VH-VL binders against Protein BCP1 (BCP1). Designs and how they scored, part 2

Target 1, 247 residues: Protein BCP1 (BCP1), of Saccharomyces cerevisiae (q06338)
Amino acid sequence: ENEEEQNGEEEIVNIDFDFFGGNPEVDFHALKNLLRQLFGPQESTRIQLSSLADLILGSPTTTIKTDGKESDPYCFLSFVDFKANHLSDYVKYLQKVDMRLSTFFKTMIDSGNKNCALVLSERLINMPPEVVPPLYKITLEDVATALGDDKHYDFYIIVTRKYEVNFDTDDDTDSGKRNKNKDERSKKRVKADEVDYFHEEDRFFEKYAKIHFESEAKKGVISSYMILDHEGLVKSIDELETEISTW

## First folded at step 4 (VH-VL)

Design w9 (from g4 with light chain S31D N92D; framework fv_dargistotug)
Fold by ESMFold2-Fast, scan of step 4:
Order: C-alpha cells, then sequence, then structure tokens
Structure w9 (fold): chain C 247 residues (1-247), chain A 121 residues (1-121), chain B 106 residues (1-106)
C-alpha cells in the first residue's frame, strides 16, 4: 500500500499544479467537500459548512488546481480573521469543542491588541506534501497584504486530523499486552503507539505548538487542535521545506 | 422512530405573535440542521432559513429577516419558530425539516406535519 | 438567488402513463438537486436527491436525471397514489424551490 502511495505521489509530482485565490463562482461545493473530509462525518454535521465555506471565500485563501481557475480545487488553505468573525457559527462550534479554545478566544477579545487566525486546510489524499510550503508562503503574503505589510496574526488556531494506523488492519495479538480480556484480541484493536498524520506539516506544527490537545479516537480518526504563535508557524513550514528537500 | 412533530394550528389577529414548535425524536438532535419552510394557501414551497442545532446559530433567507426568530431547546430536542407583529400575508403552513447527515445544505429527508398559522381580523 | 423553473406547471395523465417533469436552473448547480412529492394537506416527501439518487423506500418507477442546468423527474408508469404536486429544490447554494408541477387525473 505504501509503495503504491509513493508511486502515486511520484506520478502526481509530474502534474502541473497551479495556485489560485478562492473563486466564489466555482469553489463553494469543493470547499464544503474538503471541509467534510477535514472534520469527518460526525463533526461536519455540527458546523454550518456552507457558512464556513463563505467565510473561507471572504478570507485570504489559496487553492491548488490542475485545470485552470474554473476547475475544482484539490487543496485549499485559508486564514480566517478571528475578531472579525468571533460571532460566526464556526467560532461557536470551536468554543463548544473544548474549554481551552473558549478561554483562549476570550483572552484574545479581552487583550484589545492581539488577534488570531482560524487556519483551515485540507487536500485530497494523493496530493504531494511538496505543495505545502509554497501554499503557506503565498497565503501568508496575502494575509500581510490584508492586514498591512508589517502585520501578521499573533496566533494561529489549527484544526486537523490524524489516524490510528492499525484501526482496520491489525489482526495480530500484541504479546506486550495482557491477554486476559478477549476483547483486546479484536481484529480492529487500536494501539496508542500506532498513530500517524494525514498531513506531514502537522508533525512540525505539534513540535512548535504552545497549546495542543486531541479528541478521543472515533472510527480510528483523531481530531487535533493546536495554537501556534507566528514564529512557531514560520519555523514549522521552514522545517517541512528543509525535510522535503532531503526526500 | 425518526420523526418531527409540530404544534397545533393557530388563529391570530394582526399584530399578535406566534411560536411554533417542532419536536424531534429517534435521532441525535444536534447532528442535523433544522430548516423552516413556508407554504401560503395554494402556493408553492418557500425556504425561510435554518438553524445549526449544535451551536444554536440561525441563518435567515432574505425575506425572513426581522420578525422571524429561530431558536432551540436542545434538552427536549425541540426547535422553535417565532413570528412577531403578524400580518395577513404570514398566513401559511409552516414546516420544519431536517437536512441529511452528509452536509448542512442538502435535501430535506424528514419533515414535520406542518403547522397552519392563520392571521385574520 | 438561484432560480428554478419547472415545466409544465400542470399536467393531466392517466394511470399507466409515463410522466416527465423538467426543472431548469438559472445557473449551473452540478447535481445538487432534489425532487419532492406533496399530496393535498400533507408535508412534502423526498423522492430523489443528488439529481438521480432514489431515497430509501421510494418506488423504483420514480427516476431522476440531469446535471448542470437541466433536470428531469420521470414516473415510468403512473399509479393512482402518484397524483400530487412535485417540486424540485437546489442545494448548490442556499435552498430554492421550483414553482411546482401539479399532476392530476385525465
Amino acid sequence: as target 1 above (247 residues)
Amino acid sequence: QVQLVQSGSELKKPGASVKVSCKASGYTFTDYAMNWVRQAPGQGLEWMGWINTYTGNPTYAQGFTGRFVFSLDTSVSTAYLQISSLKAEDTAVYYCARVPDYEWLGAFDIWGQGTLVTVSS
Amino acid sequence: DIQLTQSPSFLSASVGDRVTITCRASQGISDYLAWYQQKPGKAPKLLIYAASTLQSGVPSRFSGSGSGTEFTLTISSLQPEDFATYYCQQYDSYPTFGGGTKVEIK
């Protein structure tokens, strides 16, 4: 499976990927599909995805396409301004997800001089990670233009997902685990040490996160929430770019 | 069973207020958005807006801003439509309807039976 | 808003007839279109979503087709219980309904 995935990624790298701004005429439903992938079927029903897609299209956003600006995007990245949208459905959703987020948002409102961006990004599973550093660089340039050339956000709220590697494929018994309970011999048993990332950049985001917490796994998928400062975000992308150059 | 049950018919005078209820059962209330659809006598269907049952955030169609309020009581799995300053043109059957679980905008798979609101002097 | 135009607004048919109703969108909506059946005094019932996917429990004589701006609902062999008003609805953007097509007995 890994070899087919690597071969697929090598084939995709030979395709000409182009970067575009959000296109409200054609991107709306593709964005909702990518958001549904990001949040999963259960959590996506708790978010007004259409309102969130509108928020994305009204914010600094970059998409990646292969067939021109009128085609469906394979990937997007958006920085949604928190203070401008603090009454939005998405913010209300995040406040209900975890007390750490609601406390942090209150701190941003109370500060008067600090702000954060709500970061939303997703791509089709066969997209090469080599597109990620230029994606962030282009979108951050658009953020600087929107805020004024010398400005950036103080913090970035990243919502992402990762998976339990052995959720559907583990059929062996771990001899290191106790075998008293027959339920532990389940074919679909999950091991904490066997977690991996859908998005390679998330390894670096976790490394530099000031706050990081995760949901309990649901059908092998874990929601991950991180708060990074600007320096941490930049370092994460730079380290990813360096790592990719060694592949 | 999965169903939406609405409150009974109302007869009101112009200027009065009305509150229609829509009680959900047989599914997790907060996993489906609730929509409101109006149908005036002998007319077609008109979408009024929707409410996110998890966050409580309403979205109104352009013709339904101001006098119309969507709200929830999640403890009893009930959505509400309140209409203030009733006018004769508000006479209609009001339906609640849920959206399928794969997105917030979609086809309406389960409908309430409808609540007739009649506004006359 | 996306406008939906249904044709015809009214049709007369006999039991056993093939009935075709069309719905035209003012702009491309891919396959984000649903069809509903409404009988007098009753709530609408979902028949078809995603332009061509039959809702569970709906008889196989109902079918939908189309993509983009032109859509069709077909009833292959009309039954007595099928005399009703039919509505199309788009969900590519915030929902809008067509004006309805009343199917009545000839």
Scores: ipSAE 0.260, ipTM 0.692, lowest interface PAE 3.9, mean pLDDT 86

